# VHH binders against von Willebrand factor A domain-containing protein 7 (VWA7), part 4

Target 1, 194 residues: von Willebrand factor A domain-containing protein 7 (VWA7), of Bos taurus (Bovine) (q0v8j4r314to507)
Amino acid sequence: ASSLSFVLDTTGSMGEEINAAKIQARHIVEQRRGTPMEPTQYVLVPFHDPGFGPVFTTSDPDSFWQQLNEMHALGGGDEPEMCLSALELALLHTPPLSDIFVFTDASPKDAFLTNRVESLTQERRCRVTFLVTEDPSRAQGRARREVLSPLRFEPYEAVALASGGEVIFTEDQYIQDVAAIVGDSIADLVTLPL

## First folded at step 1 (VHH)

Design r09 (framework vhh_rezetamig_d1)
Fold by ESMFold2-Fast, scan of step 1:
Structure r09 (fold): chain B 194 residues (1-194), chain A 124 residues (1-124)
Amino acid sequence: as target 1 above (194 residues)
Amino acid sequence: QLQLQESGPGLVKPSETLSLTCTVSGGSISSEAYYWGWIRQPPGKGLEWIGHIYTSGSTYYNPSLENRVTISVDTSKNQFSLKLSSVTAADTAVYYCARTEVTYSGYTYTFDYRGQGTLVTVSS
């Protein structure tokens, strides 16, 4: 009855996370198929730096899985990525009362969009869950001589809070387990259609 | 030809205040394009961001250190300084002063210049 959207960081460091996203997408699709929580539409928005998109939309879960299966880790230099731009694009193409899952290991380069994205999640009543494969206390960046603020994930926390979702920090080796648990929890939630 | 040089005592006693100064030559601390800050590397660990200051005097500190750290700037001497109070053995590290580019959010920084580093040992 709602849509399911994936916003996926495709930078070079995201190999494990992309694979986890593929596995979790298949799991969520299979769990919701034939249930009241079966999505009527699916949305996929990739991002990296400097680019994001294009958005992919479909009503067919198999087409969604096929498109996601074509995603591969590519490039990247500095730590921050264009996450909020991709999320804004996903929100503009996602029907109200939908779940959006964001997979990333990086802070938002486009943090200036935080307030706009918060408002959009509330207007559309979309719940945003961030799966972040990173320790927020880590100060070492990816680019040469890059230093990271421990406050760099505050934009994600703000968006998650505004949307009724959450930010889940984990490590590469646990991302598959964490994603599966989150997907199962969401799939088990039965709400009155509205 | 920008150069940054740390100076200060290499040995500090537990509970005392660690005080370091960074002298900048070949460039101006008054530039609005950059932050000036401190990072450290404890033995066997990665880099840890301590904090930085903007030419306006605005400061940003690592939350884990903010109750103990003060960074100040002296534009007339083209210097900036770090004070870290109530030091313990855990504060033993190589301390670097650095220049970093201002980013969109102010949360993420790339340092394009840093000093050679100065080892500070906290021991009785």
Scores: ipSAE 0.012, ipTM 0.322, lowest interface PAE 9.0, mean pLDDT 78

Design r10 (framework vhh_rezetamig_d1)
Fold by ESMFold2-Fast, scan of step 1:
Structure r10 (fold): chain B 194 residues (1-194), chain A 122 residues (1-122)
Amino acid sequence: as target 1 above (194 residues)
Amino acid sequence: QLQLQESGPGLVKPSETLSLTCTVSGGSIRSSSYYWGWIRQPPGKGLEWIGHIYYSGNTYYNPSLENRVTISVDTSKNQFSLKLSSVTAADTAVYYCARGLDYSNYEPFDYRGQGTLVTVSS
């Protein structure tokens, strides 16, 4: 069975991404409600630093929309985020053969989980797509010590490769365009028999 | 013009409940455009978001604190409060109450109280 699963960075810099995720999720839910393409389960796992979760799961699109609509940018902004911990939690609650979409603008604080998360994506046969907003002003504004290494996103690339997904890098001005690409990818979802 | 003021005991014993109140002056807590929250800064560490509430009563908590935290509003007194149960020395911090604007991308809080030091000690 297929699900719509979002792993969402809720730190203070993520307002545009959260808004884009809400808009795309609403369109997907409304357009597929009552059709064979409707997801059978919805999963939402927020994260920031130092925390992640709680996981929210529902089979009801209206409940999912309510939960997502109440998300907004808030919380710590000077530390890397707990992305892989949140993704692990999402994987444990997402049906096999499903797509998981991760929205973030930061490198993982919990990079030590990379191999565990890779294994879990393969075990559950879930595809993970990362939407990463890469804006130097965000990194510099959050922590003056933050290193802008091109290798800082390697854990996401490794997980995406292992799962058959991808990492999509974008800048603030293109967030809506990237979210629309995610919407198109989700548009191909099909309800699978149990 | 808007002022936020924390109040509550500055010393709490381990295992007890930390209780703080924020009094809002120069603005109404009943605005649908704002959320009201608590953040803290332990000695030598960065800011940690505890949670926030809308005047409707909807609450959102830091997952690491969710089982110990309760935030509530009293619109008749223009106040909101924090209760943190089962405290330990790790909860020693300067506690701030704050107002936030929905979808602030840069700084999620546009007003903050002066902060109050809470020490957890026997």
Scores: ipSAE 0.000, ipTM 0.114, lowest interface PAE 17.7, mean pLDDT 74

Design v01 (framework vhh_vobarilizumab_d1)
Fold by ESMFold2-Fast, scan of step 1:
Structure v01 (fold): chain B 194 residues (1-194), chain A 121 residues (1-121)
Amino acid sequence: as target 1 above (194 residues)
Amino acid sequence: EVQLVESGGGLVQPGGSLRLSCAASGSIFSIYAMAWYRQAPGKGRELVAGITSGGSTSYADSVKGRFTISRDNAKNTLYLQMNSLRPEDTAVYYCAADRYYGSGSYEFDYWGQGTLVTVSS
């Protein structure tokens, strides 16, 4: 994998996840700068509801870190967000054989894109790992009368399966630990020939 | 995607020992809560032992003090050391993984094919 790609939910509930992504990115940039493991490209795609993007791409780790530092959690509404649209945009701008990390606490509002995104992950041979800070068994949404389907995360499961990645559920207090473990896993994959 | 492959089962006499291994591939192993389940002929699957990503362990009352669950995150491998085996431990043993990181309620999503353990004579 030749890039570090983040797809980042920027809704108001995502403060801890955005902070974890910033810490992980700084750690990767500092440790890999000037080494053979340095990413050749960095990609960042923010999303919320109703919008996603714009995509930011750079080959300069300092520019990537600066852009990530500008990200802040804002707003809120119903539970679902525009995750798959943002992921599609990231896939179109991420080099083949790369790993993409998605940070979100919400199911996809754009579930109709599931098959399209699965095909793109396979065509470009990118692995997608979802870091989801939510209990999938929760039935009550953000809106008072919103009822959440127990199957609402199935699109992420399908995309992860098709790409050879994973969906990891966790809580805000563990997100920094999860991000660090995920980062170490990327390094292991990159150093092994396939 | 996650694939789990168990090994180490076999025939052993009462009082003997076996070590089961579960190799995980295609996954971020160190994140998962892992468990060993077993199923005797004609019975449902029951939890034998569990281990969190952080290393906290839990055991069924029937195996406490005899079985030890452990993990090697560098090798993406889960182990079950079984000592003082009894005829009632005879079962197919399954490795299971849960993608939830933390100390919350566990739902095991990935399962191996199983390895047979027979404790006889």
Scores: ipSAE 0.000, ipTM 0.297, lowest interface PAE 13.1, mean pLDDT 76

Design v02 (framework vhh_vobarilizumab_d1)
Fold by ESMFold2-Fast, scan of step 1:
Structure v02 (fold): chain B 194 residues (1-194), chain A 118 residues (1-118)
Amino acid sequence: as target 1 above (194 residues)
Amino acid sequence: EVQLVESGGGLVQPGGSLRLSCAASGFTFSSYAMAWYRQAPGKGRELVAGISSGGSTSYADSVKGRFTISRDNAKNTLYLQMNSLRPEDTAVYYCARGYSSGWYFDYWGQGTLVTVSS
């Protein structure tokens, strides 16, 4: 048995991603409720800019679903988000040999944490998978004439590589399909014996 | 009651240096990660530097190589040594306490103003 851990960007652009996460989490919870394959722990860490957390942990799937259902997209802006800070917090509260799933559409504002987070994934033996709804090849920001680095997602790639996970880039129109694949993977990894 | 009191801010010319201090009380200082945040006029708060209970440090790219965070557990004091200051460093600097287990911050001080101008 292992845990289901979500790190969730709650900025204003994340409405569809949050809804996809809610749908998949509910699917996992209800399919495995009361069975020997039920996850033993649930972790949720929201983030935006400038804030992240608080971490929520529970062994009760109903409490987890209730907390997730209260998540809503709000605020934010063009600025990158506090993703790695939230991921560090999630790692410190996630049991070893577990999977952590990160939902975001933005590059990390806190890229200086990359090496620390990589080390924590290896020490805890946790796998981190990122679902990113953004085109990494886009060179211009939406607001004013901002030049976007083609390497702006490199911290996520580094963390995924160090942890044995992956970074999945997608578009808003495919988020439900991608989230369903992620949800199926989460259900298999969390509820099957490692 | 948890208290964090910053000091050491002031007016400095570009290229100058300042050392900020944060006096902590009301908790076991040595057990907690600590950080410095800043907020420039008209902007949100941003994390500048952090230090774990064990002494491991991390820095925002904009200050790496110029700023040094340190702690003195015997004095319950957090420090930020700021070198090669730039006008862009002008902000109110806040001391923050993190969870002992990570970088979530639950208490902030009132802040100390740093102005970098000629």
Scores: ipSAE 0.000, ipTM 0.122, lowest interface PAE 17.7, mean pLDDT 73

Design v03 (framework vhh_vobarilizumab_d1)
Fold by ESMFold2-Fast, scan of step 1:
Structure v03 (fold): chain B 194 residues (1-194), chain A 119 residues (1-119)
Amino acid sequence: as target 1 above (194 residues)
Amino acid sequence: EVQLVESGGGLVQPGGSLRLSCAASGRTFSSYAMAWYRQAPGKGRELVAGITWGGSTSYADSVKGRFTISRDNAKNTLYLQMNSLRPEDTAVYYCAALDYSTWEPYDYWGQGTLVTVSS
């Protein structure tokens, strides 16, 4: 893929996911340096609640790495976060036929954007992979007296399906391994668009 | 083509109320999800409230219980009723129409309306 695009949940619970994103970014850059698969553009969009963005774009891996290193987990409130707004910004700044990685542990507060984001993934021909460190069957949220819907991740499933990607649910201790496996699989798939 | 024009912004005292309107022209308003975003000086845009074409609403935590988003599809108008205003609500408020088209999705944005909460 010509772009390495990351959409990162920066809420207080996201320390391991942010670290996984940093490791995966370094792995991709090192693996593809000097090859036809070297990213020509890097995109980063942070999100939390209620904020998202600003989008950061660069062709320089060092600048991208500096921005990633400024991404730290902070805060925490109710479970849902502004994921789809951030993903929309990423899609608008990501070249066609690219892969976008979304790291989050929360459902989308902005679920009303689902159809919009689906259409954008199809128009841009971008594949979106969600790495979600949460049990979808859990009924208790982070906020006091919060009760979580069992359908709360349906927007991510819909976007993944529309884009040809997938939603991967995992535990914090496995996120680095899962991200690496997914990244390698995606890299292999896009290397030969024969 | 859709054009959005916000109105209703102004200076209001803390604890006061203000109603923002967004008038849409062009294509069918009722086909779009609508949202209000705001941007305070030196900060990025944040979602204030959203409403689907079916009427489902979403709110930022900071405005829940104080703000109400609504739409009038017959008048092609989006509203934001703002109650119990606080100084931290001071921002430029933007109306957005979110394109659900499966071909070339595109957001339509208004020019923004300034809301200042100060004595």
Scores: ipSAE 0.000, ipTM 0.111, lowest interface PAE 20.8, mean pLDDT 74

Design v04 (framework vhh_vobarilizumab_d1)
Fold by ESMFold2-Fast, scan of step 1:
Structure v04 (fold): chain B 194 residues (1-194), chain A 120 residues (1-120)
Amino acid sequence: as target 1 above (194 residues)
Amino acid sequence: EVQLVESGGGLVQPGGSLRLSCAASGFTFSRYDMAWYRQAPGKGRELVAGIYSGGSTSYADSVKGRFTISRDNAKNTLYLQMNSLRPEDTAVYYCAAKTSYYLGEAYDYWGQGTLVTVSS
């Protein structure tokens, strides 16, 4: 009886994360289909740079799977992406007392929204968990001999802390393993009293 | 620096076959969607075939059943196997790396192209 809400970075480097999200979403949907613990609402918000959205919402797991299955890794150009704008859109369309999961390998280009998003997570009482792939080879700035700030993910940590969620960092080779752990955690959340 | 270098074009007779290759460098090849486009004289560029980072493929109706797109991530190379070639397949073929998510957005990285001529 919860929403399953995904905020998904669709930039060109995100192929493995998108595939992991598809696998985990399908697992959760099939595991809960027709049971009292089936999510009542599904939300999907894609993002990249310069764009984010449109938000997709449905109560039908098959529609959610079809929409997610159309997601592919395309685009990019620089490291930062429009994550917080997409998260704000997801929060506005996610039922209160729900969990939102964000998949990205990039810092927020829209870091100026940090305080607004924090306030919105608290107002809506939604918990935000970030799955961040921290792989230097994916950073456009590094390919151009630029050093990326070690504090570039600080806005995600601030939002996660404010919402009662967390930021889970992973390496390229562990994306599937970490996503499976997150997927199992999500499945457990929908089986537990909320 | 992103580079895409096509090879394998040439002159073939109708009904013949060619295999095009595209050597990619300067980006994480395995994570990007790739495509082949073509442009015939006096025509615009058209999508011939696409392959997603996950391995799924798509084809233009005019080439379905005749062309096969594939990728070798270990070699950072994209391929187009062209069978049962027709005179109307005559065009410059371009390798492209997809850098936009939204439907209908153009690929941002292009190769120099390789000429395929189908004639007797």
Scores: ipSAE 0.000, ipTM 0.108, lowest interface PAE 18.4, mean pLDDT 73

Design v05 (framework vhh_vobarilizumab_d1)
Fold by ESMFold2-Fast, scan of step 1:
Structure v05 (fold): chain B 194 residues (1-194), chain A 120 residues (1-120)
Amino acid sequence: as target 1 above (194 residues)
Amino acid sequence: EVQLVESGGGLVQPGGSLRLSCAASGSTFSINAMAWYRQAPGKGRELVAGITRGGSTSYADSVKGRFTISRDNAKNTLYLQMNSLRPEDTAVYYCAASRGYYSLDEYDYWGQGTLVTVSS
């Protein structure tokens, strides 16, 4: 039994990441539909700035696709987004011993939640993997006069380390290849020898 | 690969009823959405009704309230219950199935069709 849980940045720069999430979810469903390896629950938590959620949960892959198909990259603004608030919401609704995949190109505006989220990953024994389509050395943000800290992604590194996951930095053109880890990870959880 | 076989077509008088069935075989675990299309003589193919694996349905305005689409996932079978049939419902009815999660207006697998004639 496993779940497929996505935490998805929906800001205007996220078109490729949203497409990658859709492609991987489709692949997982196609490969596992009607088998014992089919995910038992699907979780989707969108985020942007200032908002996050609502969480969407379902055991029906068709309902999950309908919800994903409503996700579009919209708007802009400053660089940081409400990632950790969305991740906290996802953790509260994801079954224990599950993988959560976060798609974003931005640092957390809500970095004050780092320790709380770390504790939740350990309590629920969930592994969090961040797929970040951004160069961490970039100094100029999206908004005029916005200056980016070189330490802005440390909260993601801390959460990933605490949960046994990882932070993968990449470029938009490679996100589909990198997102293949989603399928591999859920296969390992479902088919792990006992 | 998936194969779709329709049955249940025939001749019926106006106001009558028919139930169409579509049996899927092969790699049926790959089927997500299923649909009924029809093509009347001299006209293009049109969507009659669609159903997702979870049971969400959609209908063409011309059949809404008269036709009911349903599926039995355990038997890999799609159904179309047609009530209050009209002469304009005369067409070859095709079963269609999509791979993956959905298909907006394109389906991957098609049956050979079954003829429905509504005539007095």
Scores: ipSAE 0.000, ipTM 0.104, lowest interface PAE 18.8, mean pLDDT 75

Design v06 (framework vhh_vobarilizumab_d1)
Fold by ESMFold2-Fast, scan of step 1:
Structure v06 (fold): chain B 194 residues (1-194), chain A 121 residues (1-121)
Amino acid sequence: as target 1 above (194 residues)
Amino acid sequence: EVQLVESGGGLVQPGGSLRLSCAASGFTLDYYAMAWYRQAPGKGRELVAGISSGGRTSYADSVKGRFTISRDNAKNTLYLQMNSLRPEDTAVYYCAAGRTYYDSEWEYDYWGQGTLVTVSS
């Protein structure tokens, strides 16, 4: 594997997920530091609504950890967030044959980018895995009579399918465990050449 | 000055309902996580319900399904709708506001003075 790339939802609801991402990044970095299988590049793209980025890239694991360690949940609004815009930015800065991991609890506000992002994953030959802290079958939103589409996560499924990755749904209380499984998978990819 | 002011507490009989409000002044709620804590006589403070700035909610097992936390950022106010009240819910209820820092650990920067809820026949 040539890169470790995180696309991270930083809306106010994402405290547990950001902490899980930090713990797993530290684990991966320390296990592979100074070995031939160390990731060549690290990429971090934060997002929320209406903003995304800036992208942070580095070849230094300590710089990556420092940048990630400064991330914290802030802001919020409606449920959908600017996930696909952040993912597009990450894809443009991630080396080919790399894995990108997206942490979010929300459907994409920018679903109109789905086809474009799919094409980019194929052009870059990057695998995208989404860790979504939400029950996709939940029909009721936060507001009275707010109805959530059962298809609201279809853009993530389409991107994952096109890239050869997957969408993993979980709950806040399990995000640490799910992130650990993802971290182990990243470690395996770094250890075994693509 | 910056402050949180609770209201809506009172005496209610078992099975009744109350709605607590927490009005913030001197700052804007929009980017704060908010929570309701309670403290019964002789016990420590415990978390009752929390709500993120994005609206994600969490509840203590003892109140899940009976209590609903909500926020109205335009009114700078936090609410707790309490239904099917039990004698065990008797406590002073506090609202709190905080932000994640560093490792995304939630800390509460501001606390209200508290409002007493008594559930008794």
Scores: ipSAE 0.000, ipTM 0.110, lowest interface PAE 18.6, mean pLDDT 73

Design v07 (framework vhh_vobarilizumab_d1)
Fold by ESMFold2-Fast, scan of step 1:
Formats: C-alpha cells, sequence, structure tokens
Structure v07 (fold): chain B 194 residues (1-194), chain A 120 residues (1-120)
C-alpha cells in the first residue's frame, strides 16, 4: 500500500535534480515491477514561484515515466519557492504509509504552511524526505542583492522531523548519488499496516 | 582497478556491538557514493545504510538509531557501526560502490561480504 511520490522544483537551476528524479523513477519502477514492493500509485507535483501543481496521479508506472519526461527546468528569480504548497497537494493525493521525496535547491516561500503540513504528514502517516542541493550556510541569494537567512530551511527540518524523514543537503554533482541512495532504501521497505 | 574488502564480522551476543570496515582501492574513493547491504538466509539483498560523496546518510527502518554509517576519505574506508544487535541482524554484509550505467545509477562494485552472526 505504498506510492512513489515526487514533489519537484522546476525552477531554472534544477536541471540536475530533475534528471536525478527521472533516473531514480525509471530504476525504482523497473526494479519493483511485478513484485510485492511495486507502488500502487505514483504522484508528481511540480512547483516553482509563483505557482505549484497541477498534481499528476496514476497507477501506471509508464504514464508516470512519461509525465516525468515532460518536466524541464525553466525560469526562476528570487531564492524562495512554493515548496510547502506543492507538498500539501502531494500529501492530499498520496496514499497513507507512503514515502514522499522533495527535490529542491530553495527555501519555502510559503513557510506559513509548516504546521499544517506537519499535521498532514502525521495524519496520513507519510514520511517526507527533502533532497536539497544547497549549502545552508550560503548568505547570497539568486536575485540581485538578495540576503538569505541561516534559518531558511527550518520548515523542511520541522516537516521531516514530524514525519520521520530527513533533510539531506548536497551539491548538484552529487544529487544523483543521493537520490539513488534514497530510492534504493525505499525498495527494501515492506511495512504491513496489519 | 577497484576492489572493496570488508572486515569486522563475527559472532556476537544479542545486545552486543560490531564495527564493520570496507577498504577501497583503486579510483578516488571520495568521488563515489557508498552503501552497506545485507543478505540473510532466504531473503534478497537489502540496503542497510547509504552515504553520499558529501556525507549525507540514509538508513533502513529496521536499523535506524542502532547503526551508523560513516566514511574516511583520507583512508579510503567505509564503516558501519552496529549497536544493540538482534538475532534478525544475522546476515552477510556487503560493501558497495555506486556507478553510472546506461542512464541508470546502481551500486555495482561489491565486496566479498563479511558474515555477522547474532546468537545467544
Amino acid sequence: as target 1 above (194 residues)
Amino acid sequence: EVQLVESGGGLVQPGGSLRLSCAASGSIFSTYAMAWYRQAPGKGRELVAGISTGGSTSYADSVKGRFTISRDNAKNTLYLQMNSLRPEDTAVYYCARKSYYRGTYAFDYWGQGTLVTVSS
């Protein structure tokens, strides 16, 4: 009773992350096809700024792969993105006892949703793992003269902690390695609800 | 050439601890993600713990809070610290290196394995 759910930042800096998500989706789908670990549903929610969604859901892994192949990095301005809004949408469409993977290089513009998202992860018993391709100590943003708070990723830490997941910080050249480790770890998960 | 050599396995009582090591030779160790897998009798290989090139870690639910993966890039060595061992941890433990192949990433450089037996 698990899904493979991706929440994917599609801003212009996210080329490597989108590529990593595509590679991992193909790997997980092919490895689990026809096994007890095969996801019963696939969920994809893109986000950027100012928008997020629409949510895509399917029980067909080939349809999920096709939808992912349509994703491309484009646009972007200031650092924060609409991550928590996209995650809320993903949670509402993800089956209970599922893992959700968030790919981003930016802090949440919608941090006011933190408590709501925390509650939703606990209600649905979904584990959220954030793969963040960013140095949290960096002070200069993407926009001209944008100053970054050292506490800007606290909402992700709060959501991960509440859900039993993790926030993993890395660099663009390592994102595929990190995504593969996370993907492989869920392949071994067979937790029966009863 | 690249070679992975595991060590540190053995017989231990329930509640005991062991530290596994994996020595890597050949290519630059620090540029590869590494993982520990295990295979118990009658089961497939399962990912126990993974560590990225930057040191980010992930763990199987069954070992979270008990096992710690770490790496020493200067020594080209991967470690798995195993605490509060249980009989169900009995398995052959494998060290693996991740590599790229045909657009798909997988762990493809395996060691010989080291046997861990937890029994009373």
Scores: ipSAE 0.000, ipTM 0.113, lowest interface PAE 17.0, mean pLDDT 73

Design v08 (framework vhh_vobarilizumab_d1)
Fold by ESMFold2-Fast, scan of step 1:
Structure v08 (fold): chain B 194 residues (1-194), chain A 123 residues (1-123)
Amino acid sequence: as target 1 above (194 residues)
Amino acid sequence: EVQLVESGGGLVQPGGSLRLSCAASGFTFSNYWMAWYRQAPGKGRELVAGIFSGGSTSYADSVKGRFTISRDNAKNTLYLQMNSLRPEDTAVYYCAAETSYRGLYFSEDYDYWGQGTLVTVSS
């Protein structure tokens, strides 16, 4: 059956994204309760810089909600974060034929994992959707000397393309609206076990 | 010793084509991210195109659709096919190798650099 998997950037700038993830998790659980689309497993992988994980897995939506509710935005530094390492952990713990949602406002510090993650999404037949609260045209990051390439999000585009998912760029003010659209899309998904 | 040697630069008319090559030695080429950077007179180095170890590519907006980056892991060689060349493409082109994300997007973080090859586009 299907899994609800969240990969969540916990860097200090991520307050609104974390709140959006919490709201959408509740919405999806409530909409799918008692239906054939009810998730059989929940996965949560937090990340920041330099750390990622630990992966949390459960079949109990209340435990999932409790764990997600303990997530808070803390710290920060340079713009890039350990997104692909966290996504790899999520993929290894997510059942095949599932959707994974990544919430971040930063490019991947660990883009050297792009090809490995692409292969893993195809091998497990998981679809990865990125919700990115950042302007790709922005040239300067959080650190004073940090200079960002407009191509810095290409790893996310590559993973999304390989998995059949998407990269959705949005502003903080729209994150709730975008997450709601994604949540409704998830609620319409019918995934059969192999 | 790690070595990257560029070749293929030269003088070409606007609208012309050139193919740059970068021969790598002293390391396991197939494991590295490779990129082409360029530096015009009086300017800093800028990313032109990058290719990941497995073949996924990235391009600067100014060259997308005109340039094609590729690699031949059996020959330890990186290529840049440059079509529809413009005067603003005039620069010294550098081959660079990096295993981490930071190197691909921040030129100062690359592990290895070549000596450069000059490309001049003029009539």
Scores: ipSAE 0.000, ipTM 0.136, lowest interface PAE 15.8, mean pLDDT 74

Design v09 (framework vhh_vobarilizumab_d1)
Fold by ESMFold2-Fast, scan of step 1:
Structure v09 (fold): chain B 194 residues (1-194), chain A 122 residues (1-122)
Amino acid sequence: as target 1 above (194 residues)
Amino acid sequence: EVQLVESGGGLVQPGGSLRLSCAASGLTFSDYAMAWYRQAPGKGRELVAGITSGGTTSYADSVKGRFTISRDNAKNTLYLQMNSLRPEDTAVYYCAADSRPYYSGTYEYDYWGQGTLVTVSS
C-alpha cells in the first residue's frame, strides 16, 4: 500500500510552497486515478506556531484536493514552527511503507521530539522527505533582532537519515520544479514493489 | 519553576582563567539548548558561546580558542572555561536556556539566569 501524505507549513511566508503542494497533488491525483498507481490513502497535516493539525485522512482523491485547496498562508512571527509535532501526527495516521513530504521554510520549535519522530519513522517504515525553502546560512530571522543558528535544521537531517529520506534546500522560484522531481521518485518506488 | 543559577565570577588579572557554572533546575536539562551571553557596561547583550542538546558548540570570534563551553547532563550543569582573559572580557555573564534544542543565537531565549560579574583588571 502507498499513500500520498503532506505535512504543510501554513505560516504567512508559505504561499509558494502551498501552491507547489496543490499543483503536485492535482497532477498525482489526475495521472493515477483509476490506475494501479492510485494512492490508497491521502493524509494532510497543517502546522504553524503554536498549533498543528488537525490531521485529515481520506481514501477519496477529490476530498483530498478540496481540503488542500482550502489551505492558505496566514500569520508570522519568529522563525521556528511546530513541524515535528505535525510530522508525529502524520506518522500515526500514515500506512506503513509510505512516503511523507514535509513543506516548510522554518526550523522546528519542537526539536525535543526528534528522537521520538525518528523511532516512529523506523517503526512504521515510512520515508520522510523535507522540502525546505530556506538558505541554512541565513543569520537574520523573521522577527526583529532574531539571529539564527547555522545548526537549526539538524533535527530535519536526523529524521530524514533515520527514515531513509532527505532534506532538500531550495528557493521559492524553484519549489515547483523540486517538488515535481520528488513526485517522480515516488512513482518509481510504487512501480517496483519488493 | 525553572531556575538557572550562575557561579564562578570574580576579579581576575589579565592572562588569568575562570570557570563559570550554571546550575539548572525545574527542566529536563538534556532537551535544552544552552548558551552563555555577556553584557559589558553601555553595550547590548552578545552571544559568547552556545551548545545544542546534542553537544555541538559555537563561539563568538572574539573568544574562539580561549573559551570552551561544555555541559554535564548528569549534573544539570553548563560550564564556560575562560582562559587568557583580557580587560575587554569584563562583563556580566548570563546563562540562557531554550526549549528549541538547536538554537544558540536568538535574543528571545526561554529562560535566563541573573548573571555573574567577571572583572578582568590589574
Scores: ipSAE 0.000, ipTM 0.119, lowest interface PAE 17.2, mean pLDDT 75

